# VHH binders against ORC1-type DNA replication protein 2 (cdc6-2), part 51

Target 1, 379 residues: ORC1-type DNA replication protein 2 (cdc6-2), of Methanothermobacter thermautotrophicus (o27636)
Amino acid sequence: MKGDKRRDIRDILLHDETLFRNMNAFDPDYVPENYRYRESQMEALAVCIRPALRNGRPVNAVILGSCATGKTTAIKKIFEMVESTSEGVVCCYINCQLHTTRFGIFSQIYSKIFGHQPPETGVPFSRIYQTIMQHLASEKRALVVALDDINHLFYSKNANKVLYDILRAHEVFEGVRTGVFAVLSDIEFRYALDKNVDSIFIPQEIVFPPYTREEVFNILRDRVRVGFYPGVISDELLERITDHTMDTGDLRYGIDLLRVCGNLAEADASPVIGEEHLERALKSTGPVNLIHTVRTLNENEREFLRILADAGEDMTAGALYELFRESTGSSYSSFNRIIEKLEFLRLIDTRLTGKGVRGNSRILIPRFSREDLRRCPGF
Key: E = the ipSAE of ESMFold2; O = the ipSAE of OpenDDE; V2 = 0.75 times the mean of E and O plus 0.25 times the DockQ between their complexes.

## First folded at step 18 (VHH; framework vhh_gefurulimab)

Design aa4 (from u2 with T52D G55K; at its last look DockQ between E and O 0.89; V2 from the best seeds 0.69)
Fold by ESMFold2, look of step 18:
Structure aa4 (fold): chain B 379 residues (1-379), chain A 121 residues (1-121)
Amino acid sequence: as target 1 above (379 residues)
Amino acid sequence: EVQLVESGGGLVKPGGSLRLSCAASGFTFDDYAMAWFRQAPGKEREFVSAIDWLKSTKYADSVKGRFTISRDNAKNSLYLQMNSLRAEDTAVYYCAADEGLYYDFGEYDYWGQGTLVTVSS
């Protein structure tokens, strides 16, 4: 009776169905089998680790590239390959947006090695550190640590200590072999390591340039083919999602748009993703980069941004401080540290206008639209 | 609550000796790396010596063979034996403590107030 290619829409509405063949294809953690356009970078990463597989010391690396250029995926893929090849190299990926303290970072390394978190109450850093390094020495295992978004450690003033503690372990624990992959999402990085840390780090630079539009389209199309059933989204709509992705410079935004569009289409009981679903996704979603960055802020830093956004105009640091002090009671020194952090995170810029009182005459310029901030969760 | 209190500074002639002490309180001394830094007037603070919780030591090149760092965990005390003193050793000497390995850069969590060492005729 209904043997042709046209389906009754009521049948579609009356059955449980999903547009997603594999929802995991849209996860931030997804490591695709067909990872393309980064062959030379993958080779460079492999060359850095290869000495560790041959009882040597890994080569340190600085991995440079703007957000979502495939850096994290490449590292996770290389780590998976190394771990499938050998038990003699511990590969530990750490997101420095989530783990900004020395204790937190070494707890992650501990968990990678031992399969459970360290005993947390009453265990000082020195005990966690010793346990890790004694294991590496006795089992003759090398350690490679990827510190993703390491700029957060520079802000918290932990980067020098963490690098030094990892890379100098061999001086304290005979036979320990360690290496660090330092990953920088902000290519305009301007901080320098302490001289004594820089002298032991000595990294190879590996650059992840921005993807071209064609590359972005093909990457998104590969995700569509894995994650959706055939015909769910047109190439024309995928081109539009590609354009929005290029505007942000963030591949994750395009992947999230695909996921949100799919969810909206399912909620409408639609057999396909249409233009209306994309338009709704675009209106309901704030900028991905802004949302992720503001989640790292404490309440005083959030209050700073609320006051700046509510003013609606660029204002002097002195004027903002008066409002901020009345709201939070914070000292001017604390206020200045917030300015420095927010400028480092590229949420604001400052412009010097003159020199009355140190810092008071600076103009604070948001790098975000005030409308977009007010749409972020918690604002 | 954490306190580091240096003592033992003073005036010493070139070629003389001096022993600095640092009394620590407010933290588990045995679990901390300890260090000495020094700062001459108008100059940057510079690393002198460090000793970790495993008693491994490090010395700045300028003091190797002349200075000896040690710690007494039973007394929560850090020491610096300074021999063959020179005029360029004149500085305020600071005790520092950190939970990490020792560092030869000045990013320690806790610092003392300093004790003045003057080496002159």
Scores: ipSAE 0.551, ipTM 0.847, lowest interface PAE 1.8, mean pLDDT 84
Fold by OpenDDE, look of step 18:
Structure aa4 (fold): chain B 379 residues (1-379), chain A 121 residues (1-121)
Amino acid sequence: as target 1 above (379 residues)
Amino acid sequence: EVQLVESGGGLVKPGGSLRLSCAASGFTFDDYAMAWFRQAPGKEREFVSAIDWLKSTKYADSVKGRFTISRDNAKNSLYLQMNSLRAEDTAVYYCAADEGLYYDFGEYDYWGQGTLVTVSS
């Protein structure tokens, strides 16, 4: 009767030996010191900003690439470098999944410049806008704005306005120097711009191709080197993790998998990550993350996800809204917010069909099967 | 309720002049950029002129030197002085309002019903 020695939680907590040299190395927001395999893209980004460092206008750019190709990290790294090099350039990263309104976007810019948020009530957009641009002009500072996942601004119908407000600022405010980095997963976005905006945007295209297997392996290896102590994980196991990562097409998956494996190994008081930890991690990372994510959803969000899962693939947002409205009585604004949230949580994908009475209809695609979702408590 | 009401349209001979007015209500006029658009029969709506809250102005190339946009914040009114009118200027003229800059594209927040301008001999 080999007694199930349930490891005392205290023992787990008080275990002095950690496999992690730097746990932050496995954070999705971690910016490695050496950003390998994106040198050309980094150089291209730098070239776009270079004029701003010389009292010129930054060159606009469209950053293209699939998810997890390092676009966000590259931009953040370049911005950090620029800001460390010169106070004459303000770099503002904006996640357009989180900020979809014109006011919201410029509030982020405001906050970046002034170190605090604009007043919430009673201040019109024009005042915030004017304050930003006047400051830039008076201080002779250039502004580079990265709009990450800018497709969300098209959904909110603010993309043209936001781009125009940034790019045409110099026409109203003498001496203002602004540039935009538009980050997209799909090149079709260019066709969605108003012709007048497109005529002034004139971006340099910077493409982030998918990582090769070798690149993924090396990237993960670097994370291991920084994040774990030596000898914690074998190259053989890392190769397997790389294979699983390639299957998903998402580098973040591999990084997270490493983290999870490390945690499991520590919990087992193992000095090394073994195959058993990987197997356990693989079982937990898919459904567990989904379960956890689904648990954080409110009732309406869950209901929509149910509707979407039941409806299957290739349904338009409009059609889904009707179903959702019938079920919950919710407004279209609420519906859109839910879509944005679910997309942000990577529970759904959105595609523009280019077909529809009022322009491009949005197709919503669940990332998970109905069966998988049904396994989630509360779903 | 936001309202934009255009007036001043009518029939005019080529070379003649006309002044359009737009009366705004239901929003803080001083904080908005204002614009004129026009739509000719069988054509798309096109930008004519805009004036922002700082009174910076923009004109379409086709109307530069002939048209003058102005605003009176005390009266919540937008104006378009049209001189040297041409047959090609025949259109329904719309007043528009937006919180941002003077856009030369048709994504303004508020729109009037329009006033017809006919230039004909």
Scores: ipSAE 0.707, ipTM 0.902, lowest interface PAE 0.7, mean pLDDT 88
ESMFold2 (binder alone), look of step 18: mean pLDDT 84; pTM 0.854

Design aa5 (from u2 with M34I; at its last look DockQ between E and O 0.91; V2 from the best seeds 0.81)
Fold by OpenDDE, look of step 18:
Structure aa5 (fold): chain B 379 residues (1-379), chain A 121 residues (1-121)
Amino acid sequence: as target 1 above (379 residues)
Amino acid sequence: EVQLVESGGGLVKPGGSLRLSCAASGFTFDDYAIAWFRQAPGKEREFVSAITWLGSTKYADSVKGRFTISRDNAKNSLYLQMNSLRAEDTAVYYCAADEGLYYDFGEYDYWGQGTLVTVSS
């Protein structure tokens, strides 16, 4: 009867020995010192910014790649490098999932420049815009704006305006030098740009291909080197983690898996990560995350997810709304909010079709199979 | 309620002049860029001219040198002085307003109902 020695929580908490050298190395937002396997892309990004460092206008770019290909990290790293090298260039990273309005976008730029948010109440967009551009002109600073997941601006119908406002600022404000990095998972959004915006955007295309297995292994190995003490995890186990990572197609999964394994091993007071920890981690990170995420959904959100899972991969947002409305009686506004939330939670993907009577129709794609979702309590 | 009301349209001979007006209400006019668009029969709506809140102006190539856009913030009004009118200027002219720059594309937040300008001999 091998007594289930429930390790006293106190023992776990007071265990002075950590397997982690640097826990931050397993953070999705961690920027490694050596950003390997993206040298060409980094160079391309640098080339686009280079003119700005020489009192010229930065070159616009479209950054293309699937999720977890390192686009965001590359951009952030380049921006950090640029800002460390010159005060004459302002680099602003904006997640368009979080900021979908013109005011929101330019508020982020404002905050980057001035170190504080613009007044929330009573200040029109034009004033914020003017303040930004005048400052840039007067201080002779170039602005590079990265719009991450710019697809969201197309959904909000602000993409053309935002791009126009940034790219055409020099027409109104003499001496202003601005550039845009548009980050996308799909090139199709370019077809949604107004011809007048497209004619001025003229971006350099920078593609981030998926990581190879070898690359994934090496990246994870580097994270292990930084994040764990030596000998904590074997190469054999890392190979297995790599295989699981490749199955998901998401490098972040592998990084998180390492973290979880480490935590489990520590909890067991093990000096090394073993197979048992990986097995437990796999059980916890897969369907469990989905279960937890689904548990956080309200009834309407769950209902929509059900509808989406039943409808399959090729349904337009409009068509799905009709189904949702019929089921819940909810408004279009509510529907859009749900879509945004589910996308944020990575339960669904959205794609613009470039086809539709009123413009580009959005296709909503569930990330999980109906079967997987059905395994979730409450679903 | 936001309203843009165009006026001043009518029949004019080629080479003639016409002045259009747009009266705005229901929003802070001074903070908006304002534009003129036109749509001829059977054609798409096209940009004519715009003026920003700073007074910067933009014109379509087809009207440059002939048309002049101006605004009176005290009167919440937009104007378009059209000189040397041509038959191809025949269209419904629309006033539009937006918080951003003078867009030469038709994505403005607010639109008027339009006023008809006919240039005919």
Scores: ipSAE 0.794, ipTM 0.939, lowest interface PAE 0.6, mean pLDDT 88
Fold by ESMFold2, look of step 18:
Structure aa5 (fold): chain B 379 residues (1-379), chain A 121 residues (1-121)
Amino acid sequence: as target 1 above (379 residues)
Amino acid sequence: EVQLVESGGGLVKPGGSLRLSCAASGFTFDDYAIAWFRQAPGKEREFVSAITWLGSTKYADSVKGRFTISRDNAKNSLYLQMNSLRAEDTAVYYCAADEGLYYDFGEYDYWGQGTLVTVSS
């Protein structure tokens, strides 16, 4: 009955119609040729890098803005422009959600320079660091490192070391010129650096304000123009996708809705995206921020989230620990470190109960639904 | 097991000299930056001096010209020659090791137990 009522998988594979002129327009990594509404921010980034193109030291920057305000796109765009202009500046973008350790950060820099990862084992950090800095010195190349979501380095207690190792390299490796773009998506995040790191990091501040609704609509329409054939999606449906995007505050959500709608319409052998495709996409698309964040979690941390999601409201830390210990065998100190990490990642909130023992009675509140978690990899 | 063991502390008169040693074991000494920190009673621990695996050195302003850091990789040992000692140099001196650059803040991976230096008449 299923075979009779559903299209055969062969029918899906064999149909020759496509709605996508360029599927890459909807990829998370796509850097648009027409990048709108950030001209002053792009200029500010260029001014920070310009000294490196003139045998000077790049200017450090702190880049502030809520998620999906174009910060990552702007950085990738300026890095592409700089690298197309000069071999003398190494531009390295690093997602600190994925690379939270000193070794991990410098492995990414190593890979950018040499085209392959350093050996995973048996090579001390000092050797990798030395290889990078000796290369920069001997080849007379400046280095600009963008540390996206740098708050993760503060949680892992790696921020001081990473910034120091990048910015003070010139003291040991004569002629090395380095700069850092520190990117913060949580504009309320307050950090403190050691005074000896703070004294060398003196950054310019570059702010990416939220897009307006009209700006979001136009950005999405530009992606439609690149990614779909004409007439595939109506302006009315694009307005609805814009509204959903504004509700989440995440432009990536709108771009992903477009991709999913296109795929659903193709699977239906439809020449256009209809309202039914959007409704199905809305039910199937998980929150982009949740998916990206949970990728950084180990299995114990994932089990913590599963137990919390199953419990619903009113789960105290004590009650969760009992279930968690039974499932994982983890110590209470490990459990507390998981709470700290998940609260830092904005996956949970904590609140004092007001009942029971003072100071030790916390309610753990998920910032996600069970349904949304199930859509994430590894759950 | 990683171990850093300081020695050479003691009582010395103002204007005198003292040589501290730090013996390292349980890791490849040649791959580490090594540092001295000190902590006077009731005060925060402070940076004194450091030397990289490449031999580059750094000194706190308060000890420049009076203290000399050195390392002997063949003996897995770090030294601090302390000359022209002053009463304010009185502290417990700690050896520390890290694979990164010579940090002048206290986030080193490995620490010794400390050796007491007292500068008094």
Scores: ipSAE 0.757, ipTM 0.934, lowest interface PAE 0.8, mean pLDDT 85
ESMFold2 (binder alone), look of step 18: mean pLDDT 79; pTM 0.799

Design aa6 (from u2 with S56H; at its last look DockQ between E and O 0.75; V2 from the best seeds 0.76)
Fold by OpenDDE, look of step 18:
Structure aa6 (fold): chain B 379 residues (1-379), chain A 121 residues (1-121)
Amino acid sequence: as target 1 above (379 residues)
Amino acid sequence: EVQLVESGGGLVKPGGSLRLSCAASGFTFDDYAMAWFRQAPGKEREFVSAITWLGHTKYADSVKGRFTISRDNAKNSLYLQMNSLRAEDTAVYYCAADEGLYYDFGEYDYWGQGTLVTVSS
């Protein structure tokens, strides 16, 4: 009678021994002290900002790389370094997936500078803009803005305007020094810029290539070193995790896998992460994450995902909207919000085709197969 | 409803002068940058001039020294004084409005219907 030792939840909660030295090391937003394998890119970013530290204008940059190549982390790290070195430079990181309007973007800049949000109601964009630029001029502070996933601004048709507003501020406000880091996963974005904006943007290109297996292993090893106590995970197991990570092409997957393994081992009151924990983690991080994510979707969101999954890989947003509208009666605004959410949840990818009567058409691509999605309850 | 209504267009001889007006309604005029664009027959719409909400101005090279953009916030009106007009200035002139800076590209939030200016001997 192998007693089903259902560990008392209390025992799990009260277990004083943790495998984690620093659980934050497995956070996607964790910035390591040593950002290895991106030295050249970091240097390039620093070179772009260097003039600003010397009362010059920062050099604009286009940061290119696939997902999980460390672009965001590199930018954040450089910004932290710059801010720690000088008060004369304001660095503002903006996720354009979250902020797609001019007002929203400049509100983030405002908040960075002043430490609080601008008034939500009754203040026009021009006033916020003016306040920011006047402050920068008067305080002789340079502004570097990182626009992460700037492709979203092209979808909202605000990209040219936002760039113009930042880059041309010096024409209206004497002494203003501004620069832009545009972060993209695809080079195709540059072709969508207005000629007049392109002529002033003149960015340095900084490329983040995919990590090699060795690099991935070492990065994960570093996370293990910081995040776990010594001896918690073997190199052999880490090698396996590395292999699984490489299969996904996403470093974040490996980091998360480590976290999950650690949690499982801890729950089992194991002093080490074993093969059994990895196996369980692999079962949970794959379709399970998808299941959980899909469960959080409302009916319209699920319906869209169904439509998208049924649709071929090359359908335009416009075409998909028609299908969605027919199915749900939803507005285009609602549709766009759904797209943004699904992209944020990493359920879909978006690509600009550069082709269309009204400009660049957006292609929506599901990240998961129809079969996988169908396995999700409620789908 | 936002409206931009251009007026003042007409036939003028080369070397002549014309003043265009744009009457704005339906938005807070003082908070917007205003611009003039023009489109000649068979050509693309091109930037002519813009003025920010603070009164800073921008001109296309082709019209610098000849055209003057101004605004009267009390009247919600935009103006374009055109002097020394040339045959090449023949176009439909459009008034445009946007919350941002004076863009020299055609991405403005609001547009008028346009007024025709013909410069001919």
Scores: ipSAE 0.796, ipTM 0.939, lowest interface PAE 0.6, mean pLDDT 88
Fold by ESMFold2, look of step 18:
Structure aa6 (fold): chain B 379 residues (1-379), chain A 121 residues (1-121)
Amino acid sequence: as target 1 above (379 residues)
Amino acid sequence: EVQLVESGGGLVKPGGSLRLSCAASGFTFDDYAMAWFRQAPGKEREFVSAITWLGHTKYADSVKGRFTISRDNAKNSLYLQMNSLRAEDTAVYYCAADEGLYYDFGEYDYWGQGTLVTVSS
């Protein structure tokens, strides 16, 4: 019979995941049905691919935005749409954190086309490459490759080779039409291509700006609707999670907080996520990631972080170097290498001091709090 | 034990000719793109010519029409026929090999020790 609230609560408690309707909604790889706030970026991506659907060459793109601004989701969505429209365009998404070598990249392309991996050993790269390009030529299929987190190909010194092999294939395999979507999650990452590669990679730039607070709240609320049963979390707690997400600048943090809160409430046999669950999740989620990263640092790098944290504010590189030199005796050259490493590890950001300011010093911005650093071993 | 061994360098008057050879061992030659690079004293190494495992060729603009790259897969050998030599062709010439397409930048996997070509007087 209708109207018995006790039966509704019992049904919720007896589900396999007591509070979760769909746990996958909180996975970083989840592609939401309701993908919002990126209509102009989706249009720009479509315009880049459209020539490939019309027997032309796709337009190359550089896709810029900090982590969790929707770049990966947009690419996967546009690739799904293109593949539903035509078999004449091969769309290959590649995570360059996982596939950092030329062989690895082209093995992924091979697998997309043929449905199985090439042998991991005993087959020369040239044969895998030739097989791919001969297929594209004979079947008259264009290729669009998204190289997500392409900075990893620069770190491994594979970027020039990979871009050249994709984009110059038409010189050897007549009729092959290829394009690259290069994705950069670090908007201040500086890269240099060889001049002979740079001349063939002339991309359209597509920018994914940070989400506003309202946008973050609505995105998280959409995930709650998919991932939790109704009433599991209040809008008040969701506002708090939104605020914490804005503090980090990383939407994935907010999504992970929702997941952890749900798990904690389930462990407590609670029918809802309460304030106590959020407080516990905050302790679990933030400091553990920092602790892991900091453990990889040497003593001079740790001293750099101590000085930056002890200042209590963002400092110029010049000001920090003066304190660092007094503490460690290190050269400016070694100091700069530490900046590059810590920025690569996403422990700090740098920003120019602005146009009117003499002494081209950068401002060093920690991605951590002093309190969080104090929870790390050795600090 | 990959080895690329260049030979055929020497002293030549302007307008003369030389033929460079590169003997390859330690890999399956016909799976590799092959290239010639050169480095003049005090200069950066620069691309000269390349040839794919399928026989497609590429030349730097400065040598096009004067130099001819070729390969003999039966002998595991790469060649560069250099005609109408000029003083600016003076350099150490390097043989290079890679499994990728014929790169015109210097990120080849394997390199020889080089052979000196001097175009003078």
Scores: ipSAE 0.767, ipTM 0.940, lowest interface PAE 0.8, mean pLDDT 85
ESMFold2 (binder alone), look of step 18: mean pLDDT 84; pTM 0.859
ESMFold2, look of step 19: ipSAE 0.762; ipTM 0.935
ESMFold2 (binder alone), look of step 19: mean pLDDT 84; pTM 0.859
OpenDDE, look of step 19: ipSAE 0.779; ipTM 0.930

